# Miniprotein binders against q9bqp7: the designs that were tried, part 252

Target 1, 240 residues: q9bqp7
Amino acid sequence: VPQNWFPIFNPERSDKPNASDPSVPLKIPLQRNVIPSVTRVLQQTMTKQQVFLLERWKQRMILELGEDGFKEYTSNVFLQGKRFHEALESILSPQETLKERDENLLKSGYIESVQHILKDVSGVRALESAVQHETLNYIGLLDCVAEYQGKLCVIDWKTSEKPKPFIQSTFDNPLQVVAYMGAMNHDTNYSFQVQCGLIVVAYKDGSPAHPHFMDAELCSQYWTKWLLRLEEYTEKKKNQ
Below, E stands for the ipSAE of ESMFold2; O stands for the ipSAE of OpenDDE; V2 stands for 0.75 times the mean of E and O plus 0.25 times the DockQ between their complexes.

## First folded at step 22 (miniprotein)

Design wk20 (at its last look DockQ between E and O 0.89; V2 from the best seeds 0.79)
Fold by ESMFold2, look of step 22:
Structure wk20 (fold): chain B 240 residues (1-240), chain A 103 residues (1-103)
Amino acid sequence: as target 1 above (240 residues)
Amino acid sequence: SERIKRLEELAKEILRLVEELRKITDDPYVLKLLDYAELLAEFALDAAKRGDLEEAEQLLKWAIEYLEWAVEEVKKLGVSPEEIERLIRKLEEAIRELEELLK
């Protein structure tokens, strides 16, 4: 149990959807900052067993692809994720003025994979937008805040080469979503609050993406786990 | 023992090299490689302090491999070639120290 508990929701904010003008999504710039990001906290608190498992997978891949082939594969996976996020930001922006320049990004299997999800997404309020939790001292860059099937969510887009039909198969992704949610709900750059999360896992072959919806209760459960990871990170860095 | 102290100092040197590379670039892919090298070096430092020499040596080997990978990626970016060459020499010294410890 966390030693320094803090609520995920802000009682000073309205839960009602009387949000800011929906015509232009927020995009708060990420500032260079000494405080840790969500992804750094999660990466730096990986267990030793997770690290050894990753290294065993890496060795198998090197046997199949060679060392240079593995590095190229890994670089391409990273680039595909980056391009996927860029394409989604372009698609979800009210001004698609750069659409023709990004046509190659729009022709990926990942974009095909999420088309059925995008039909249920509306009222985009933030895209690729920075969040900061001044009390808990962490930052993040959330992918999207929008309504999904009528529920306002922090939405996180993930790429995968293998199907992930259950939330258990998404490892730290729920922690990432709730960390962004908690930061946004207590960030003065935002005038509204979110109580739900959505993880969308897109597939390279264009297979239908899997949405993993997180209601307020589930978010609260994962928030406790996030606070433990943040506490672990803080203690680790304090003792160095 | 002397071997434990050398492993601890090597882990600390790797951590210093990680920080020097972070000052050269903010490229997200390079930073991801450096974050992993950092974690491995921290695990290695803990293993050395416990006297688990075999674990410390394995973790340091992996940390150095990620540092080498990060240097390769920074060279592709073409930034600060003089500083990169200096860091390559420091990394080569770290590799030699590890090879001596593995004997």
Scores: ipSAE 0.771, ipTM 0.901, lowest interface PAE 0.9, mean pLDDT 86
Fold by OpenDDE base, look of step 22:
Structure wk20 (fold): chain B 240 residues (1-240), chain A 103 residues (1-103)
Amino acid sequence: as target 1 above (240 residues)
Amino acid sequence: SERIKRLEELAKEILRLVEELRKITDDPYVLKLLDYAELLAEFALDAAKRGDLEEAEQLLKWAIEYLEWAVEEVKKLGVSPEEIERLIRKLEEAIRELEELLK
C-alpha cells in the first residue's frame, strides 16, 4: 500500500464537462521545471532485471543490424512515432486548423491502422496538453482527452511493429495513462474529470489497431501501482 | 578497495555528465537516452557499493554507450557546439578511466 495515498478521482469535479467548455481542444504547453515527468518517473523506477532484459535485446539487435544500423532503427522508430502523433493531432483538431494538414503525414500505415478507432472518438477536449499534479508533484504531456464510445477518456496513442493484443503487453503504458488521469483530475487548468483510459496500439502495416480500454476500476488498480512507482522515485532522489 | 572507489567516482562523473547534457537540450529522444544512462549509472554506483565490481563495470559501460549516443544526437540537432565539445572531452576522460579500470 502506498504511504502517500491520493485519490485518482476528484470528488469535487463533475464527470460532465461544463456546457461552457470551449469547442477548441485545450493545448497547455509543458514548462521545463524541476518537477519530474511521468515518463521520467517510470523510466527511473525500472528494475535492474528489466534493464538487463533490454540490454540483452539491444545486443541481439546489434548483432543483426550492426551498431549504426541499430541506432538508425531506433531513431526511425522514434521519428515514426512522432509523425504519427502529429498526424493524429492534425486529424483530431477542429476543421479550421485543417488548412495546414501535411497530406504526407496522413499517408501512413499507422493512420490507416487507427481509422476504425477514430470513428468512435468524439468530443475532443485536449490535445498534446500538459498536466500537473500539484500535491503529488509530477507533470506530464498527455496525447488526447476525448470521448471513446461515449466515455470520456485519456487516450494514449502508441506505435508498434509487433501485435500487442493484451494490455499487459503495453508495459508501463497503463501507468502512464492513469498518471495523466490523476494529474488532470486535480489540475486547476481543467474544469472536468476523466474516469476512463484508452491505450491504442497502431501498427505500421495498417492492420487494425488494438484498443485497450481501461474502466474506472482498472484505472484505480493501476493508480495504486503508479503511486508506488512515484514513491520509489521520490525516495531514490532523496537519497542522492 | 581502491577499485571500488574509482568505480563509484566514475559512476558519479557519469551522473554529472547526464545533468550537464540535460541543461543544453529538451529533445525528448535525447532525454530518454539520458534518463536511461542515469539509471544505469545509479545501478552501477549501487553495485560498486555492494562490492559487485563486474556488475558495476558492465553497467558503467552501458551508461557510457548511452551518453555517447545522446551526444551524437545532440550534435545532429546543432545545439551548443562549444558546450557539447566540452562535454565530449569529459566523456572521453570517463571512457579512458573505465578502460583503465577494466585492465
Scores: ipSAE 0.752, ipTM 0.892, lowest interface PAE 0.6, mean pLDDT 91
ESMFold2 (binder alone), look of step 22: mean pLDDT 86; pTM 0.872

Design wk21 (at its last look DockQ between E and O 0.76; V2 from the best seeds 0.74)
Fold by OpenDDE base, look of step 22:
Structure wk21 (fold): chain B 240 residues (1-240), chain A 104 residues (1-104)
Amino acid sequence: as target 1 above (240 residues)
Amino acid sequence: DLEEKIRRLEEIIRKLEEAVKLFEEGKIEEAKKILEEVLRELEELIKETDDPLVLYLLDKAELLAEFALDAAKRGDLEEAIQLLKWAIEYLEWAVEEVKKLEEK
């Protein structure tokens, strides 16, 4: 049980967006502060076993691709991820806020992959927006808050190349999603609450993306795990 | 300043290489002291880093160095040395990536 228990849901907030919610998605900039990001907390609290598995994987990839090839591969993963998020932001943004759509960003297998999910996405409330949990003292940048099949969700978009076991790096994605949910639900910059999460895994070959829906119960379960990771991080940094 | 960031990274790498040597020599306490210093220096550098790839590499190096320190505290010097070698590889890569940012 976490020592510093805090609820994921805010009882003072309504689950229904107020009719006064702006038609334009929120985009709060991430402030670079001494406050740890969700990503940093998760990375710094990886287990020794997880680290060894990743390093063994890296060594196998270096044997296959060479050192420079692996560096290039990694750089491309970061670049493809960035471009995919930029394309999704462009798609999900209202037309009035659309900078000139780089049509080249839309011509990706990843965008093709998520088309069937995008049909079920509506009511976009935030895109690439910062969240801060003031009490628990962490920050994050969430990809999207929107309705998926009529349920308001924090949506996290992930890119996957063909079945490289890097889906194991997505092992902490549910923790990331609930961390963003908990922060948003208590961030004064947001007037509404989310009760659901959605992880969408997009594929480079354009094959249908896989949606991982997280209901309120599942979110609560992962929230407990997130709190434990945050405590571990906090304790680790006190001892340094 | 990217040049200063590179200098700081190279100094951290040098210290980690020294720590490896000290572990190989059985000078455990001296090596641990260097690791503790490196971890502080890495934490400061990470706070100043905004590039996602560089940040990823530094976070990996820090985590590996922490596990190396823990291994050393347990007397597992072989594991500590291996972890530090991996940390150095990430930091060397980080130097390369920072250099690419400077050229842009």
Scores: ipSAE 0.735, ipTM 0.884, lowest interface PAE 0.7, mean pLDDT 91
Fold by ESMFold2, look of step 22:
Structure wk21 (fold): chain B 240 residues (1-240), chain A 104 residues (1-104)
Amino acid sequence: as target 1 above (240 residues)
Amino acid sequence: DLEEKIRRLEEIIRKLEEAVKLFEEGKIEEAKKILEEVLRELEELIKETDDPLVLYLLDKAELLAEFALDAAKRGDLEEAIQLLKWAIEYLEWAVEEVKKLEEK
């Protein structure tokens, strides 16, 4: 149980956007800041057991691919993730002519994989937008806020290669979503709030993506776990 | 400046290699002081890094060095040395990736 519990939802804030629905989703710029990011908090509070598991996984991959092959594989994972997020921002943005478009960017197995999900996505309110929790003192960059099957969600897009059992950040995806949600709900740059989350796992071969919906109750449960990670981070930094 | 970043990373690697040698020589307190210096230098470098892959590699190296310092405090010197060797590998990889960014 966190020592300094704080609610994920803001009772003074509407869960509906104002009537002036802008033609451009919000994109609050991320600024360098003295306070930690969500991803930094989660990375720096990994257990030693998680770290050793990742090192064992790395050694198995090096055995299969060679050291240079593993480095190339890792670089491609980051590149493909970056291209996937860029493609999704482009697809979901009404300002198509303002963003450089490459036909090859939009043709990928990951984009094919999410097509059935995108049919259920509407009312995009934010894309690649910074959030800040002013009270708890953390920041993040959320992927998307939009309606999914009629529910306004913080949506997190992930890529996956099914054959490999472990990869960084798959342990903490729900914590990342709720941390963004809590920050957005208390960030003065936003006039609305969100009560649901969605994690979409896209596959390289184009297989249908897997959505993981999180209702308000589940988000509240994961929020408690996020608060514990944030406390752990804060305590670690006091000792350094 | 990417060239300065490379020089800073190479100095950190040298310090970690010195710390490994000091642990092997039984000079535990001197090695621990070097680790504390490295952790401060890594945190500053991480604040200046925006490339996702380089940041991932630096974050891993920092966490491994933190675990190595903890292991040394418990007297688990074999574990501390292994953790530092892994951290050095991540930092050497980070140097390679920063050089790739410079060549663009």
Scores: ipSAE 0.737, ipTM 0.892, lowest interface PAE 0.9, mean pLDDT 85
ESMFold2 (binder alone), look of step 22: mean pLDDT 87; pTM 0.865

Design wk22 (at its last look DockQ between E and O 0.79; V2 from the best seeds 0.78)
Fold by ESMFold2, look of step 22:
Structure wk22 (fold): chain B 240 residues (1-240), chain A 104 residues (1-104)
Amino acid sequence: as target 1 above (240 residues)
Amino acid sequence: DLEEKIRRLEEIIRKLEEAVKLFEEGKIEEAKKILEEVLRELEELIKETDDKLVLYLLDMAELLAEFALDAAKRGDLEEAIQLLKWAIEYLEWAVEEVKKLEEK
C-alpha cells in the first residue's frame, strides 16, 4: 500500500462535459521540467528481472538479425510509432480538414488496423496534451481524450509487430494510462475529469486492433500500482 | 550541440570503463564514486535529449548503472561489473545514434 495515497478522481469535478459548443481539442504544450515524466518513472522503476528479460530478448534478436540488423529494427520501431501517432493526431484533429493531409501517413497497416476503433470514437477533447500532477509531482503527455462507445476515456495508442516483443516496453501500459488520468483530473488546465481508460493495440499488417477498456474500478486498482511505482522512484532519487 | 553531446557521452563511457577496472581490482569505494558522478552526468544528458531512441538508450544505461551501484553496495561485484558492461553497450549505441542525427 502506498505511504502517500492520493485519489485518482477529483470529487470537485464533473465527469460530464457541460460545454455545448464545439471546440478544438486541447493541446497543452509539454515544457521541460525538473519533475519526472510518467514514462521516466515507469522506466526507472523496472525490476532487475524485467531488464534481464529484455537483455535475453535483445541477444535473441541479434542472433536472428545481426547487430546492425537489430539496431535498424529498433530504429524502425521508433519511427513507425512516431508516424502512427502523427497520423492519428491528424485524423482526429478538426483543423486538419482545412489543410492538405499527407496521404502517405494515412496509408499504413497501423491506420487500417484501428479503423473499426475510430468508428466508436467521438467527442475528442484533447490530443497530444500535457498533464501535470502538482501534488504528486509528475508530468505526462497523453495521446487522446475522447469518448469511446459513449464513455469519456484517456486513450493510449500502441503499435505492435506480432508476434515479436517491441524494444519499447508495454508491460506498464495500464499504469501509464491511469497516471495520465490522475494528473489530468487534478490539473488546472482541464475543467473536467475522466474515469475510464482505453489502450488500443494496432498491428502493422492491418489486422483489427485490440481495444482494452478500463472502467473506473479497474483504473483505481491500477492507480494504486502507479502510486507504488511513483513512491519507488521518489525514494530512489532522494538517495542519489 | 550534438558534437558536445557525443563528447560528453564518450567521457561517460571512459568513466564507466574505469569503474569496471576499479571493481575488478577491489577498489569498491573509488568505483562507487565514479558511478555516482556518471549518474549525475547521465541525468543532465537525459534532460537535454528529445530523440526517443537516444532517450531510450540513455535511460537503459542509467538504470543499469543504478543496478550496478546497488549490487556493489551488496558486495556482488561480479553482477556490478556485468551490469556496467551492458550500460557501456547502450551508451556506445547512443553515440552511434547521435552521430546519425548530426549527419542529417
Scores: ipSAE 0.751, ipTM 0.889, lowest interface PAE 0.9, mean pLDDT 86
Fold by OpenDDE base, look of step 22:
Structure wk22 (fold): chain B 240 residues (1-240), chain A 104 residues (1-104)
Amino acid sequence: as target 1 above (240 residues)
Amino acid sequence: DLEEKIRRLEEIIRKLEEAVKLFEEGKIEEAKKILEEVLRELEELIKETDDKLVLYLLDMAELLAEFALDAAKRGDLEEAIQLLKWAIEYLEWAVEEVKKLEEK
């Protein structure tokens, strides 16, 4: 049981967006402070076993691609991820806020992959927006808050190339999603609450993306795990 | 300043290489002291880093260095050395990526 227990859901907030909620998605800038990000917490609390698995994978990839090839591959993964998020932000943004859509950003297999998911996405409340949990002292940048099939969700978009066991790094994606949910639900910059999460894995070849819906119960289960990771990080940094 | 960031990274790499040598020589306590210093320096540098790839590389290096310190505390010097070699590789890569950012 976490020593520093805090609820994921805020009982003082309504699940119904106030009628006064702006039609424009929120985009709160991330302030770089001494406050750890969700990503930092998760990365710094990886187990030795997880790290060894990653290093073994890296060594296999270097044997296949060469060292420079692996560096290029990794750089491309980050670049493709960035472009995909930029394209999604452009798609999900209201037309009035649409910067000139770079048509080239929309011509990706990843965008093709998520088309069937986007049909079920509506009521966008936030895009690339910062969240802060003041009590638990962490921050994050969430991808999207929107309704998926009529349920308000924190949506996290992921890119996957064919059968990369990197989906194994997705083991922490549910933790990331609930961390953003918990922060948003207690961040004074947001007037509403989320009870669901959605992880969408987009594929480079344009094959249908895989949605991982997280209901309130599953979110609560992962929230406990997130709190444990946050405590581990806090203790680790206290001893340094 | 990206040049200063590169200098700091190169100094950290140098210290880690020294720690490896000290472990090879059986100077465990001296090596551990250097690792503790490096971890503080990495933490400060990470707080100043905004590039996602560079941040990833630095985070991995820090984590590996921490595991190396833990291995050394357990007396597993072979593991400590291996972990530090991997950390150095990530930091060298980070230097390359910071240089690319400077050229843009």
Scores: ipSAE 0.810, ipTM 0.918, lowest interface PAE 0.6, mean pLDDT 91
ESMFold2 (binder alone), look of step 22: mean pLDDT 87; pTM 0.868

Design wk23 (at its last look DockQ between E and O 0.70; V2 from the best seeds 0.72)
Fold by ESMFold2, look of step 22:
Structure wk23 (fold): chain B 240 residues (1-240), chain A 104 residues (1-104)
Amino acid sequence: as target 1 above (240 residues)
Amino acid sequence: DLEEKIRRLEEIIRKLEEAVKLFEEGKIEEAKKILEEVLRELEELIKETDDPLVLYFLDMAELLAEFALDAAKRGDLEEAIQLLKWAIEYLEWAVEEVKKLEEK
């Protein structure tokens, strides 16, 4: 049970569209600051058991690929993730005639994998946009806020490969989503709130992506777990 | 700038190698002092790092060094040494990646 509870939802904000909202998705720039990011909080609160399991997995991969092969594998996973997110931002942006829309970026198995999901996505409100929770003192960069099958969601796009077995796995993905949601709901750069989440896991071979929808009840459940992780992080840094 | 980051990372690696030697010699308090200094230096480097792969290596090295300090406080020196050796490996990979970014 978190020692310092804070609500995920903001009762003073609507979760419904406003006709006066901007016609282009929000993209609040991420700025360096002294407060931690969501991903750093989650990484820094990995247990020792999780780290030892990661090291054993890493050693198996090095045995199979060699050290140089493992480095190439790891670098490629990061590059493919970066390209995947850049392509999705481009696809979901209303500026389709811009020169920034690289056609080679759009040709990947991961993008093919999500096509059936994208058909259900509409009303894009934010893309690659910074969020800050000033009260709880954390920041993040959310992938997307849009309607999925009529429900406004914080949407997180994931590739099926994981460079960090537990921090990039589905166990932490829900915490990441609700942390972004809670921050957005209390960030003055946003005039609305979101009560649902969506995690989309895409596959390199183009196989249909699997969506994981999170309703408000499930989000509240994970929000409690996020607060515990943030509390662990905060205590850790006070003692240093 | 990138050359300065490489120099700082290589100095941290040297300090961690010294801490490992000190733990092997049973000089626990001296090794712990070096770890605390390294953790502060890593924190500053992490704040200055944008590249996701370099950041991943630095974050892992920091976490491993923190676990090593905790292990040393418990008297588990074999575990502390192992954790530091893993941290050094990540830092060596971080140096290699920063060198690649400098050449581009």
Scores: ipSAE 0.686, ipTM 0.870, lowest interface PAE 1.1, mean pLDDT 85
Fold by OpenDDE base, look of step 22:
Structure wk23 (fold): chain B 240 residues (1-240), chain A 104 residues (1-104)
Amino acid sequence: as target 1 above (240 residues)
Amino acid sequence: DLEEKIRRLEEIIRKLEEAVKLFEEGKIEEAKKILEEVLRELEELIKETDDPLVLYFLDMAELLAEFALDAAKRGDLEEAIQLLKWAIEYLEWAVEEVKKLEEK
């Protein structure tokens, strides 16, 4: 049980976005402060076993691709992820705020992969927006807050390459989503609450993306795990 | 300043290489002191870093160095050395990536 328990949901907030909420998605800039990001907390609290598995995978990749090849591969993963998020932001943004859509960003297998999910996405409330949990003292940049099949969700978009799913991000993705939910639900910059999460895994080959829907119960379960990771991080940094 | 960042990274790499050597020589306490210093220096550098890829490399290096320190505290010098070698590799990649950013 976490020592520093805090609820994921805010009882003072309504689950229904007020009809008066602006039609324009929120985009709060991330302020880089001494406050740890969700990503940093998760990465710094990886287990020794996880790290060893990762390093073994890296060494195998270096044997296959060479050192320079692996560096290029890693850079490409980051670049492809960035471009995918930029493309999604462009797609999900209202037409009036659409910067000239770089048509080249839309011509990806990842975008093709998520088309069937995008059909079920509506009511976009935030895109690439910073969240801060003031009490628990962490920050994050969430990808999207929107309705998926009529349920308001924090949506996290992930890219996966076959045959080598960048599994590093997938195991802690549910923790990332609930961390963003908990922060948003208690961030004064947001007037509404989310009760659901959605992880969408997009594929480079354009095959249908896999949606992982997280209901309120599942979110609550992962929230407990997130709190434990946050405590571990906090304790680790006190001892340094 | 990107040049200063590179210098700091290279100095951290040098210190980690020294720590490896000290572990190989059985000078455990001296190596641990260097690791503790490196961890402080990495934490400061991470706070000043905004590039996601560089941050990834630095975070991995930090984590590996922490595990190396823990291994050393347990007397597992072989594991400590291996972890530090992996940390050095990430830091070398971080240097290369920072250099690319300087050229842009």
Scores: ipSAE 0.762, ipTM 0.903, lowest interface PAE 0.6, mean pLDDT 91
ESMFold2 (binder alone), look of step 22: mean pLDDT 87; pTM 0.872

Design wk24 (at its last look DockQ between E and O 0.71; V2 from the best seeds 0.73)
Fold by OpenDDE base, look of step 22:
Structure wk24 (fold): chain B 240 residues (1-240), chain A 104 residues (1-104)
Amino acid sequence: as target 1 above (240 residues)
Amino acid sequence: DLEEKIRRLEEIIRKLEEAVKLFEEGKIEEAKKILEEVLRELEELIKETDDPLVEMLLDMAELLAEFALDAAKRGDLEEAIQLLKWAIEYLEWAVEEVKKLEEK
């Protein structure tokens, strides 16, 4: 049990979007500060076993691609991820806020992959928006808050070339989602709360993306795990 | 300044290489002291990093250096040395990526 327990859901907030919800998705900029990001907390609290698995994978990839080839591959993964998020932001943004749609961004296998998921996405509330948990002292940049199949979700978009995602360990993606949920639900910049999460794994070849829906119960389970990781990080940094 | 960032990274690499040598020589306490210093320097550098790839590389290097320090505290110098070698590889890669950012 976490020593510093805090609820994922805010009982003072309505689960229903207020009728006064802005027609335009929120985009709060991430401020550079001394507050750790969700990504940093998760990265710094990886187990020794996880690190060794990653290193073994890296060494295998270097044997296959060469050192320079592996570096290029990694850079391309980051670039493709960035472009995919930019394309999704463009698609999910209202037409009035659409910067010049680079049509080239829309011509990707990843965008093709998520088309069937996008059909079930509506009521976009936030895109590429910063969240801060003031009490637990962490920040994050969430990809999307929208309704998926009529349920308000934090949506996290992931790219994968293989059915098993890369260094972006899918194993911590649920923790990332609930961390964003918990932060948003207690961030004063947001007037609403979320009870569900959605991880969407998009594929480079355009094959149908895989949605991982997280209901309130599953989110609560992962929230406990997130709190433990956050405590571990906090303890680690106090001892430095 | 990206040049200063590169200099700081190169100095961290040098210190880690020294720590490896000290572990090989059986100078465990001296090596541990250097690692503790490196961890502080990495933490400061990471806070100043905004590039996601560079941040990931530095985070991995930091984590590996921490595990190396823990291994050294347990007396497992072979593991400590291996972990530091991996940390150095990530830092060298980070230097390359920062250089690419400077050229843009």
Scores: ipSAE 0.733, ipTM 0.892, lowest interface PAE 0.7, mean pLDDT 90
Fold by ESMFold2, look of step 22:
Structure wk24 (fold): chain B 240 residues (1-240), chain A 104 residues (1-104)
Amino acid sequence: as target 1 above (240 residues)
Amino acid sequence: DLEEKIRRLEEIIRKLEEAVKLFEEGKIEEAKKILEEVLRELEELIKETDDPLVEMLLDMAELLAEFALDAAKRGDLEEAIQLLKWAIEYLEWAVEEVKKLEEK
């Protein structure tokens, strides 16, 4: 019956890092092609009801901010997210001593917000790195693979100021993480696998970020939901 | 080539405006053919887009156009027209954002 079921973990890979792995985090370049990204799959499987709610929210924001104000707000949220991710990549790179640090990137409420999380992060294996699931035919760009409190995780960094619901609802965030995890675990560019996830929601005012840890069992539960979204996407595109 | 992207987006907008007019005139099959062409052109543009905001705007326009085509197949022309008008708004916003990228 589960003809489309596929395991999130790869039996041929260790679930623990080995000493032969390089000390420089992997950064596999993203190659866009005909296969969809995780974010595109999630966006394109939004229901009509979700789109309806989005348009109502958008109109309320436009009433409050004006049309130009709303567009500027949205553009600024994307810029702040980009700066946040750039700063985290710089902070977590072992090559930081050889690379000029942008002082403005480090001066951020979002970076202050994650400081207590970063002290628990070590053993960084990948930063801003592409993943591809060749069997299921999807790609992604994961933020970070590192140990959090001794557990190797796919880590996804989120800013609390997002133009929701443009960006997938909060309950889609776990789907994104497990999709990256499944792809990495079946990508020949990676010699190891990961069974845990971490979603970190950071705050602009510097308040302590909220970590959301996902153990292997929880990841497996969300993996099933991701597979359903991927199947829905695939069926829609076959009919076009 | 950002100037070429702007030209392609503006042509898609014109095609969607024509599809709206055709739906209002009851020329449903002609409008549906334009939507199918637009969906293929949007997919090509999305593959060539690496700016996250522009990509999000184009993804939304594509989804709305897909919903509009489905509505037209059910005969719900009022819904199809509304969905296309929303798609056009996202594409117009995308043009604005691509122009900003060209100025940088």
Scores: ipSAE 0.751, ipTM 0.894, lowest interface PAE 0.9, mean pLDDT 85
ESMFold2 (binder alone), look of step 22: mean pLDDT 86; pTM 0.860

